# VHH binders against Iron-sulfur cluster assembly SufBD family protein PH0883, part 13

Target 1, 326 residues: Iron-sulfur cluster assembly SufBD family protein PH0883, of Pyrococcus horikoshii (o58613)
Amino acid sequence: MLLNGEDGSMTIKINHVKEYEALVEIYKKEGLDTSLFGNRIAAIIISGDKIIGLNSVPGVKIRGEEVENGVKADIEIADNVKLPFPIHLCTGYLRSEGYQKVIFNIKIGKNSIVKFTSHCIFPYAKDFSHEALTSIKVGENSWVSYEDEHIHGEGVRMISKTEIELNKNARYTGKFSLTKHRAKELKLEMIANLGERSVLELESKVKAVKDDSVEVREVAYLKGAYSRANLKSTVIAFDEARANVVNEAYGFGDYAKGHVECHEIVKGNADVQTVPLLRVKNDKAELTHEASIGRINEAQLMQLMAKGLTDEEATELIIRGLLGEY

## First folded at step 4 (VHH)

Design c24 (framework vhh_gocatamig_d2)
Fold by ESMFold2-Fast, scan of step 4:
Structure c24 (fold): chain B 326 residues (1-326), chain A 119 residues (1-119)
Amino acid sequence: as target 1 above (326 residues)
Amino acid sequence: EVQLVESGGGLVQPGGSLTLSCAASGFTFSSYALAWYRQAPGKKRELVAGITSGGSTVYMDSVKGRFTISRDNAKNSVYLQMNSLRAEDTAVYYCARVQLWYKGYFDYWGQGTLVTVSS
């Protein structure tokens, strides 16, 4: 089934009330922003292979198609659009087993400023495979922020690939976070092509526990003159978890500048490999890197708990400090 | 499989002493920090004392100078010596392997041992 969001419409189109209500309750329980379900926010709300909510605002066209085991969505932002609220992408799967594939094709026009808030909600997953393919094309002089946060049950196998194209003087900031829930099996890939004077910032933050297997790959092709990229990865790994993190920057353009930053914290018998890969193709391009592997301070963690913080509060405070967020 | 088994609880008079023991198995004991937690009636579980893999100790303010945590790596055991016990120390005491918390990840707790301080 094909569903369109119409420019100028501020109403949510709900096809499955019970699933919609379930997602809102999960947001409340997990401390996610429920105002994102408001009628002033452009949104596509997915449950399994169904589009259960769709909302449009001026300057944003959303077209969704329900397909076998998933959804395809095309999102187009017009030229000269500055949105006061984020565009909400909610991908849910409320069963314990199965497979879901989602495809997002996002095109941003020229001279526009937009923020995307993306949530993947799989709270009951025990044996669930999720595949996400996202294509983002950012027009000349446009600024995009894309934040992706995940709520997982115990058995999620996830593959996520994002391809980013930045035109002249375009800016993109992408953030991925999976720090509060089970990673289990995660393969995350973000690949960007930078045009002249474009700016890219990519950040991923993952906590891996038990026997989790995590692969993260961030890639920047600095093709344009004066293009700039910053690739950051943070992984905190415990127990017998395995993580492989690869951040790649390729300097092709005159005066292109790239920076790769990999910060890994290891505890227990976890096995973490981090590989910053820098290739300078042009003698006028400059690439730098910073990498560290450290250990969590046990005394500091216990000191916080001894002062009355719960295990959860102390753990989150340490993690937020290590991740540079509060 | 990780197991932690507490023992040594009981009824004791105010001002008395008691030693709790925790026997661990299923992991490389010397590589981990361990802690004693307690949960009193009507209160949330709280960390009482902790000991790092290197032997450094941490205590909550209300038990400093009265309780002493220690470990014996050869015996895979951790101990809590409790002196000058007060009625407010009455609680179920739990031994735990110290780890960063993760939602739904609580498989490294013992069954607990009850300590009652009363006349």
Scores: ipSAE 0.176, ipTM 0.715, lowest interface PAE 3.8, mean pLDDT 84

Design c29 (framework vhh_gocatamig_d2)
Fold by ESMFold2-Fast, scan of step 4:
Structure c29 (fold): chain B 326 residues (1-326), chain A 119 residues (1-119)
Amino acid sequence: as target 1 above (326 residues)
Amino acid sequence: EVQLVESGGGLVQPGGSLTLSCAASGFTFSSYALAWYRQAPGKKRELVAGITSGGSTVYMDSVKGRFTISRDNAKNSVYLQMNSLRAEDTAVYYCAARYGYSRGFYDYWGQGTLVTVSS
């Protein structure tokens, strides 16, 4: 289906109708926002090594290239663009086995405000390897929010690396979530370079069960004067799962301020290691950290279950209490 | 291979008593929490009583004071002593065991044993 227009209109290209419809149905099944497939939403929709949907809007230019075992996409936001709707990035893989690599190069101009909603959807994966490399450059005085949520089958090996460059007065808020489905093997890395008066907020939330192996690394290089960074990692680990979390902050700029926080919730024989690394390279820079490790009490969990709560409801209540979330 | 085998179910009159037993094999019993669930016709499966690896117990309100859960780690067994039985206690009773938390509360389930309370 093609839809063309001018000014407030856009072009939508849909190449593989059946796979596109399959992804929409998965969004419905998983409770994800299907309005993101609407004609006013700038988007790239990927299935395997194919671009099955692509839409640009005024101020946003998306170019995609199908490559061996994947896709490379360039996304450019012009200067002075304030988008009322998010830019939708959908990366799917609808087979049970194989390999996929995606590369996103994202450039935001000056004085722009944009939000990205990213979904990685691998619902049938049993023996699947996924690699993602994302580069994000945020222009002066621009504000970017990037939300990334993952829906995995039972057998996903994932490597995701995101590099972020913030120019003067730029702001970036990044959130990664893999809590509803199997992590299996996850290596997540987010590295940011902060310019003068720029602000970075990175948050990752991962649930690891069974024999899952999770590695999370968040790094902030506070190079600019008055730059600010907050790195937050939350890992919920049960059974025989293993998690290694490393949050690094380097204070180079005059009056740079960084904060690192790690929240670990452990039950059973899970093994979680957390390493905050703070390097003050300038005596005017301030770096702080805090960490909490909570354990789910078997008696408390059973008491909630005896009151009629499901396993998931009881666990969520305990987790919210341990994290102080409301 | 992991097995949970329930026994002790049967027909009993209101006000009577029964002891359910669950024999476990194939895992390190002492590291697991154990529970008794029941499911009556037309109702969802519900947690009746539980005992943690450390020995703490929990009971649903309607059986508190009437039922007692206990465990014997040397015999790899968990027990449910049921006193002052009521018609509403009629159900299939299941033994369940859990080491860690995953998607479900209990990793291993028995096949169930029927308890009928009637005259």
Scores: ipSAE 0.049, ipTM 0.614, lowest interface PAE 5.9, mean pLDDT 85

Design c3 (from g16 with I99V Q100G T103K Y106S; framework vhh_gocatamig_d2)
Fold by ESMFold2-Fast, scan of step 4:
Structure c3 (fold): chain B 326 residues (1-326), chain A 120 residues (1-120)
Amino acid sequence: as target 1 above (326 residues)
Amino acid sequence: EVQLVESGGGLVQPGGSLTLSCAASGFTFSSYALAWYRQAPGKKRELVAGITSGGSTVYMDSVKGRFTISRDNAKNSVYLQMNSLRAEDTAVYYCAARVGWYKSGSYDYWGQGTLVTVSS
């Protein structure tokens, strides 16, 4: 079913009120911002294969289609729009088993500034497969921030692919976080094409525990002259978790500049590989990298605990120190 | 099943000495860190001394120079030699082993504790 949110009103189906209320309660429990469900917030709220909330505001058009096992949504931001509030993307799945596929096509016009706050909420998942395909096209001179935070149950298999196209002077900052909940099986891919003088910043932060299997791939094609990219990946791995992180930068444009930053923190028998892959295809392009592998030092951990910190506090302090955060 | 059994506690006068022992079973002792904690009435449990699998030692500031932690991998045992004891050292002393990494906020296994009273 096709739903149109162009009139600026929140659309909540009567038969989906309980699912909507359930998602709001999960936000409260997880400490997420419930004001994102307000009537001034442009939003699409998904539960399973249903659109249970949809709101547009001036300058933002959201059109959604309910399909077999999922949702397709088109989101269009007009030219010269500066939004005071984020656009809220909520993708929920409130059953323990099944499959969900979501497709987002996002187009930002010229000279616009917008922030997306995306949440994927699968709190009861035991045997659940999630597939997401996102296309983001950023118009000339526009600035986009996209923050994606995940709340998973114990058994999620997730495949997420995001393709980003940056036009002249466009800026995109993307952040992915899965640090509070089980990763289980994660395959995350973000691929960006950069136009002239465009700027890309991608950051992923994942915590892997037990027998989790994590694959992260961030790719920047610096095609335009004076384009700039910064790719950052952080993996915190415990137990017998396995993670493979690949950050790729390709320098095609004159005076294109790319930086790849990979950080891994390991404890126990985790197997973590983070590899920057740099290919200079133009002698005027500059690509740099930095990588760090930190291990939680047991003596340092106990030393902090001997000074009165709990194991959790001491571990967090060491991790923050290794990441240069204070 | 991991088991830790403390012994050696008792009543001792200020300035005296006492040796605590902890016998461990149910895990590959030589691969894991061991620690001594204590808890006095009305206070939080605190880390007194720790020893890594590699033999490196850590002490809380108030016991440094007075207490010595050691391990014997052949006997699956860890020891706490306590010298120059003070009234403030009065507490139940617990042996703890860290055999996992996935549980934050705690050592994985604890003994039942042994009481040390420093009084005249």
Scores: ipSAE 0.035, ipTM 0.593, lowest interface PAE 6.2, mean pLDDT 85

Design c30 (from g15 with A35G; framework vhh_gocatamig_d2)
Fold by ESMFold2-Fast, scan of step 4:
Structure c30 (fold): chain B 326 residues (1-326), chain A 119 residues (1-119)
Amino acid sequence: as target 1 above (326 residues)
Amino acid sequence: EVQLVESGGGLVQPGGSLTLSCAASGRTFSSYALGWYRQAPGKKRELVAGITSGGSTVYMDSVKGRFTISRDNAKNSVYLQMNSLRAEDTAVYYCAAKYGWYRGFYDYWGQGTLVTVSS
């Protein structure tokens, strides 16, 4: 639904008031930004297979369709649009068991600047499967920031695939975070095709505990001349968690430049593998790689415990220091 | 699976010295990180000294310079040499061992040995 600001329809349309209120309360409890539910924020708010909130603003058209076990949404940003506030994408599932599939088709016009704030909220999940398919096409000279944060219960199996197409001079910065709650089973895939002089930055941060299984794959096809890509992944793995990280960069364009970074922090019997795949088919292209796998230092952990911290407190402090979240 | 048995506790005068020993049974002792904890009446159990599998040592501030932790892998033993003992050091002392980092820091505990510092 495209809302015309002239008629005052820039206010979010709310369906299922009780479910909407429940999501706002969860945001408060989790420390998420509740101002994203305010007026003048372009938004789609999903609970299960229902659209419970919808708002468009001038320059942003959001159309949603309820489908079997989920929602499909088309989001279009017009040419020459610079939004002062982010576009809010909220995907919730408030039951303990089931399946949900969401599909987002996002198209950004030319010469536009936009930020997306995406939250996936599954606080009561015990045996829940979630599948997300996102397609993002960024027009010439447009700048997009996309932040995706996940709040999970104990039993979430998630598959998330994002495909990104960058036209000439387009810029995309994508960030994925699942660090506050359990991953259990996560398969995250982000694949980008870069046009001439386009710039891509992808970052993922995941914490895996217990017997969690995490797969992260970031891929950049640097097809355009002078295209640039930076792929970064950070995985923290404890206990018996298993994590596989694959970052792929393919340099096809003249003077294309790519860089991949993998940072892994391991404690316990966790098994972490990192696989950088760099392929250059043009001798004018440059691809580089940086990787680190660190184990939590026993002496540092013991020193903190000797200061009166528990194992959990000491471990959390070290992790915050390593991630710069202190 | 490992068993830890502490010894060397007893009554000692303020300013005196005492050596605690912990004997371990089982294989791969050299792969364990080891620690000495203590618990005084009304207090929580606290880490006093630790030694990594590589031999690096750590101490709580109140015992640094007075206590020394050491290990003897050939004898499957860890020791805590306590000098300049104070009344506040009175506690039950526990030996603990960690193999790797699976499920927390210490996997195995001894039964404890009482140290009383009093005249």
Scores: ipSAE 0.072, ipTM 0.622, lowest interface PAE 5.7, mean pLDDT 84

Design c32 (framework vhh_7b2m_4)
Fold by ESMFold2-Fast, scan of step 4:
Structure c32 (fold): chain B 326 residues (1-326), chain A 119 residues (1-119)
Amino acid sequence: as target 1 above (326 residues)
Amino acid sequence: EVQLVESGGGLVQAGGSLRLSCAASGFTFSSYAVGWYRQAPGKQRVVVAGITSGGSTVYSNSVKGRFTISRDNAKNTVYLQMNSLKPEDTAVYYCAAKYGWYSGFYDYWGQGTQVTVSS
């Protein structure tokens, strides 16, 4: 529950103090930004099927409903809002077994600039299924950044579907990261419809190890004239992991431009498949793609270790080199 | 079921030679990179030499030019030929085979074989 002040004074109503404190401690342990739990931050904080924290700020209305096995939240950003701080979406599950479904309906008005910081925190999961459905509508001339970072235990089965609608001159940058924790079973889908002169950037980075199974699908429908999309997927796969990556771009609008980029880093018996699907529906539209598959060089790894680096340090250095990150 | 068994260690005088062997069983040996590590008393285990599944070799600066690593995939065996041995080469030598990530470079380890070089 939210307590509103007529003059913009906002408070967080905490329903489960122990779970709230547990999430804050996990943020500290994992090096995440704990200032996101502050009173100036618009936020919804979920644990299981309960809303344990909720805060609104001027220009941002958050309405949450506890449902069977989860939460549904509606988030509305007004016209002409420029937020100095991100909107914090925290989804936690602090048990070892069960099921959770979360639905986010996000609507951004016109001429607004906002950033979302989303964390999914499932550190003790051994046999847990998580389903996330997100709808994002970006109004004319608005700019949105959405960063989604995951902390998983050893046994998470996750399905995440995000639908994005960009109006004229709208911009959306989405980033998904699951590189420091176990993927286990992941099905990630992001589908965007682009209006006139709108810009889309989607990036996913996933690490798959052991017997992990990963499916990533990114889709851009470049409907509007002068719309632009960049779809980037990075998969790091080891052991017996399996990954399927499908990036789709459809060029409908005059002078629409799309780029699809897939980067795979493989070691061991991992099986990684990537499918770029490009369909030019207008002679004036341009769609391009690039893909790379890098293999960890065991000799280079051993050479770095011989000079005093640990296996983790040497592997990270090689991966950053292959991805062009330093 | 998976095993790496080292042999060929022992006591040798400075300037002498030893050939270590590592026999592998229970996994698809030819698909694995294999390394030789050593651990001296009171020190951390360090890599000495490695050979990739494709046959490329790498050596630590302390043994380059003196040690030679090789493999025989038909016999599931890797060898370390150690020439011009020095007292500072005294250590327990371990054979390791690896294909995992962040589990250490090598997932399968032998029990080790002692090499002692007297002056």
Scores: ipSAE 0.000, ipTM 0.298, lowest interface PAE 14.0, mean pLDDT 83

Design c33 (from g15, 16 letters changed; framework vhh_4orz_3)
Fold by ESMFold2-Fast, scan of step 4:
Structure c33 (fold): chain B 326 residues (1-326), chain A 119 residues (1-119)
Amino acid sequence: as target 1 above (326 residues)
Amino acid sequence: EVQLVESGGGLVQAGGSLRLFCAASGRTFSSYAMAWLRQAPGKRREWVAGITSGGSTVYADSVKDRFTISRDNAKNTVSLQMNSLKPEDTAIYFCAAKYGWYRGFYDYWGQGTQVTVSS
């Protein structure tokens, strides 16, 4: 089924009331912003292979197609648009098992400023595979912020690939977070091509516990002259979790500057590997690297627990001390 | 299959001493951090003392300088020596184990042993 949100009505279309209400209740339970379901918010709300809510606002066109085991959506922001509210992308799966594939094609016009708030909500998953493919093209002189936060049940296998194209003077800030729920199996990839004088900031924060297996790859191709990229990865790994982090920066443009920053916190028998790949392809390009690896001290944890903190509270306090935030 | 079994509890007068033992069966615990927690009637469970797989010890302020935790890996046991007992120490004492640096929570718990301190 095809759904278009070009009417600018400022009201969300709801096709499956019970699933929509269930998602709103999950947002309340998880402390997520329920105002994102409001009438002034451009949004696409997905449950499984169905589009259960769709809203457009002036300057934003959202077209969705229901496909086998998923949804494909095209999102277009016009030239000279400054949105006061974020565009809400909600992808839910409210069953315990199955497969879902979502495809987002996002195009931002010239001289526009927009923020995306993306949530992936899979709270009951026990044996669930999720694939996400996102393409983001940022027009000349436009500024985009994209925040992606995940709420997972115990058994999610996720593959997420995001491709970013930045035109001249474009700015993109992307943030991925999976710190409050199970990673289980995660393959996260963000790849950016930077045009002249464009700026990229990518940040991923992942907490891996138990037997979780995490792969994170952030890539910046600094093709344009005076392009700038900052790639930041934070992994917190406990128990027997395994994490492999690869951050790649390629300096092609004259006076292109890239920075790669990796922060790992390890507790227990977790195995965390980080691989920075810096390739200067132009004598005038500059690439730098910063890394830190911290280990949580068991005796320090016990000392905090002796003062009445739970293991989780004590661990959080130590992580905040090491990272400044979490 | 895997069990932690506490022993050594009982009734003592204030100022007296008791030594609690926790025996592990079903597996070895040399790589495990071990702890003692207690719960008094009508109160929440509180953490009392712990010993890491490497032998480092930590104590709650309420029992510091009175209690000593130790382990014997050859016998697969952990013990809690309780001196200068007070009526406030009256509680059910639980042994708990977590895999050293491996777990962020306790993997195994005993059923508890009663300690009663009379005035």
Scores: ipSAE 0.000, ipTM 0.400, lowest interface PAE 11.3, mean pLDDT 84

Design c34 (framework vhh_sonelokimab_d1)
Fold by ESMFold2-Fast, scan of step 4:
Structure c34 (fold): chain B 326 residues (1-326), chain A 120 residues (1-120)
Amino acid sequence: as target 1 above (326 residues)
Amino acid sequence: DVQLVESGGGLVQPGGSLRLSCAASGRTFSSYAVGWFRQAPGKEREFIGGISGSGGSTVYAVSEKGRFTISRDNSKNTLYLQMNSLRPEDTAVYYCAAKYGWYRGFYDYWGQGTLVTVSS
């Protein structure tokens, strides 16, 4: 089924009330913002291979298509739009087993300012494979922030690929977080092409535990003159987890500037590899990197716990000390 | 799930040595980090040491004086505590405990304990 959201007029009714209510209750339980389900919020709400909710607001057009094992959505933001509230992308899977594929094609017009809040909600997953393909095209002079947060059960295999195109003077800030739930198997790619004077900020933060396997790849092609990119990856790895992080910057444009930073916190027998790949293709381009490797001191951890702190509390204090966060 | 049973406790002379064993049931023992605790009469339970699921990492309480060594044999589903140069103040009930993954600060599964008495 093809489902459309029309600008400024109709709120498409919820197709599956019980699944919608289940997602809202999960948001309440997990401390997520339930105001994102309000009628002032442009949104697409997905459960499995079904679109269970869709809302439009002036300046935002959402068209969704239910496909085999998933959903494809086209999201278009008009020129000169400054949204007062975020666009809510909710992708849920409320079964324990299966496969889901979602495709988001997002186009932002010129001179617009928008924020996306994306949630992937797979709380009951025991043997579940998820694939996400996202294409984001940011028009001239437009500013986009995209925050992606995940709630996973114990058995999620996820492949996520995001392709970003920035036109002249466009700005994009992308954040991915999977720190409070099981990563299990994660392959995350974010690839950006930067036009003249465009600015990119990409941040990923992943916590891997047990036997988790994590691959993160962030890539910036600084094609435009005076383009700027910052690629940041943070991995916290415990137990027997394995993580490979690759941040790539390619300096093609005159006076293009790229910065790559990798932060790694290791505890136990976890194996983490972070690889900055910097290729200066123009002698006027500048690429820099920094890396930070911290190890949790197990004796300090046990001392803090002996004083009444839980491991989560003690570990959080040590991580904040190592990363400068509080 | 994992069930833990301690053994090897008993009466030991001061200066003597004793090895405690902790037998685990369950096909996933190598997925658990395990540790030793003790509780002397009238005192709070204290941490002695822990070992990761693979056995590659160990940690000991700072109050220990290098007299105790923790080890494991995953092929036998068994955890060990080697105790040397025992003193009367080492008299306590010794507990084996397991937690899923090294990252957890609290232990989820506990044995019933084995009494060690250091006295002449």
Scores: ipSAE 0.000, ipTM 0.122, lowest interface PAE 18.0, mean pLDDT 82

Design c35 (framework vhh_8fcz_2)
Fold by ESMFold2-Fast, scan of step 4:
Structure c35 (fold): chain B 326 residues (1-326), chain A 120 residues (1-120)
Amino acid sequence: as target 1 above (326 residues)
Amino acid sequence: QVQLVESGGGLVQPGGSLRLSCAASGRTFSSYAMAWVRQPPGKGLEWVSGISGSGGSTVYADSVEGRFTIIRDNDKKMVYLQMTSLKTEDTAVYYCAAKYGWYRGFYDYEGQGTQVTVSS
């Protein structure tokens, strides 16, 4: 089944009312922004292998195809578009077992400014495999912000690969977050090719607990002259979790500049490895790195809890301090 | 996109007061946490104050706590910084900044800034 939201329509199309209502209720329960389901918001809402909601706005074309065990969607933003609201990508799976594959092909025209808000919602998963493949092409002089938050049940095995192509003077800021629930098994790759004077910022923040296994790989190929990249990975690991983080920057272009930041916050017996890999391929390119390892101080944690904070609240406050936030 | 426009800056004597305003354009204003950030002459950006989307939570830098108050009006899409007992070290360009939703980290949108000069 093919669904499209072209032709300037702002009408929300809902094919599975009960599943749509269930996802909205989960957003309310999880504290997510339910205004993203509004009829002025360009959106594709997925449940399993079904497209249960689709809405387009002027300047944004969304075409979706239901496939075996998943969905493929093509999203096109026209030239000279500045959206007042984010584009909402919702991928849900409301069963306890199974497999889902989602493919997003995203093209942004020239001189456009857009923000994507992506949620992956698997609240009942006990034995579930998820694969996501995302391709993002950013046109000349365009600015893109992409926020991706994951809310998982107890048993998710996830593979997510994002490929980013930045044309001349393009800017992309990508943020990945999996901090609310179980990571369990996560393999995340984000790979970017930077054109002339393009700017990339990638940030991943993952919380691993129990026996979770996490692999994160961020890669920037600074091909264009005066291209700039900042790759930031933060892993918060508790209990007996294992995490491997590799941030790679390759400096090819004249006066290309890359920076890699790897931050580890550990509590308990977690095993975390972060590997910055920098390859200067041009004498005029500059690549730098910073790494930090912080440990949750049990005495400080107990002191904050004695003042009335919960373990979660106290831990979050310490984490924010270690990350230079407040 | 959200556009932010700051106003209310000016020249004021030490011990004086100023109220800065930030007007936001867009329809999801209550989904944005708002902050005031300043840049003193020749220095980097310094975070001053923040307020949650609902207005239920506020935080302040130690340097301004007890002297500054951040307030928001979601119906008017405004955020304000009420500054009292101003000191010469408060001289800076003040920027309004917005962050969408629940995610913690960098701000999504910044304004053009408004100059505050505290001098006698």
Scores: ipSAE 0.000, ipTM 0.110, lowest interface PAE 20.0, mean pLDDT 82

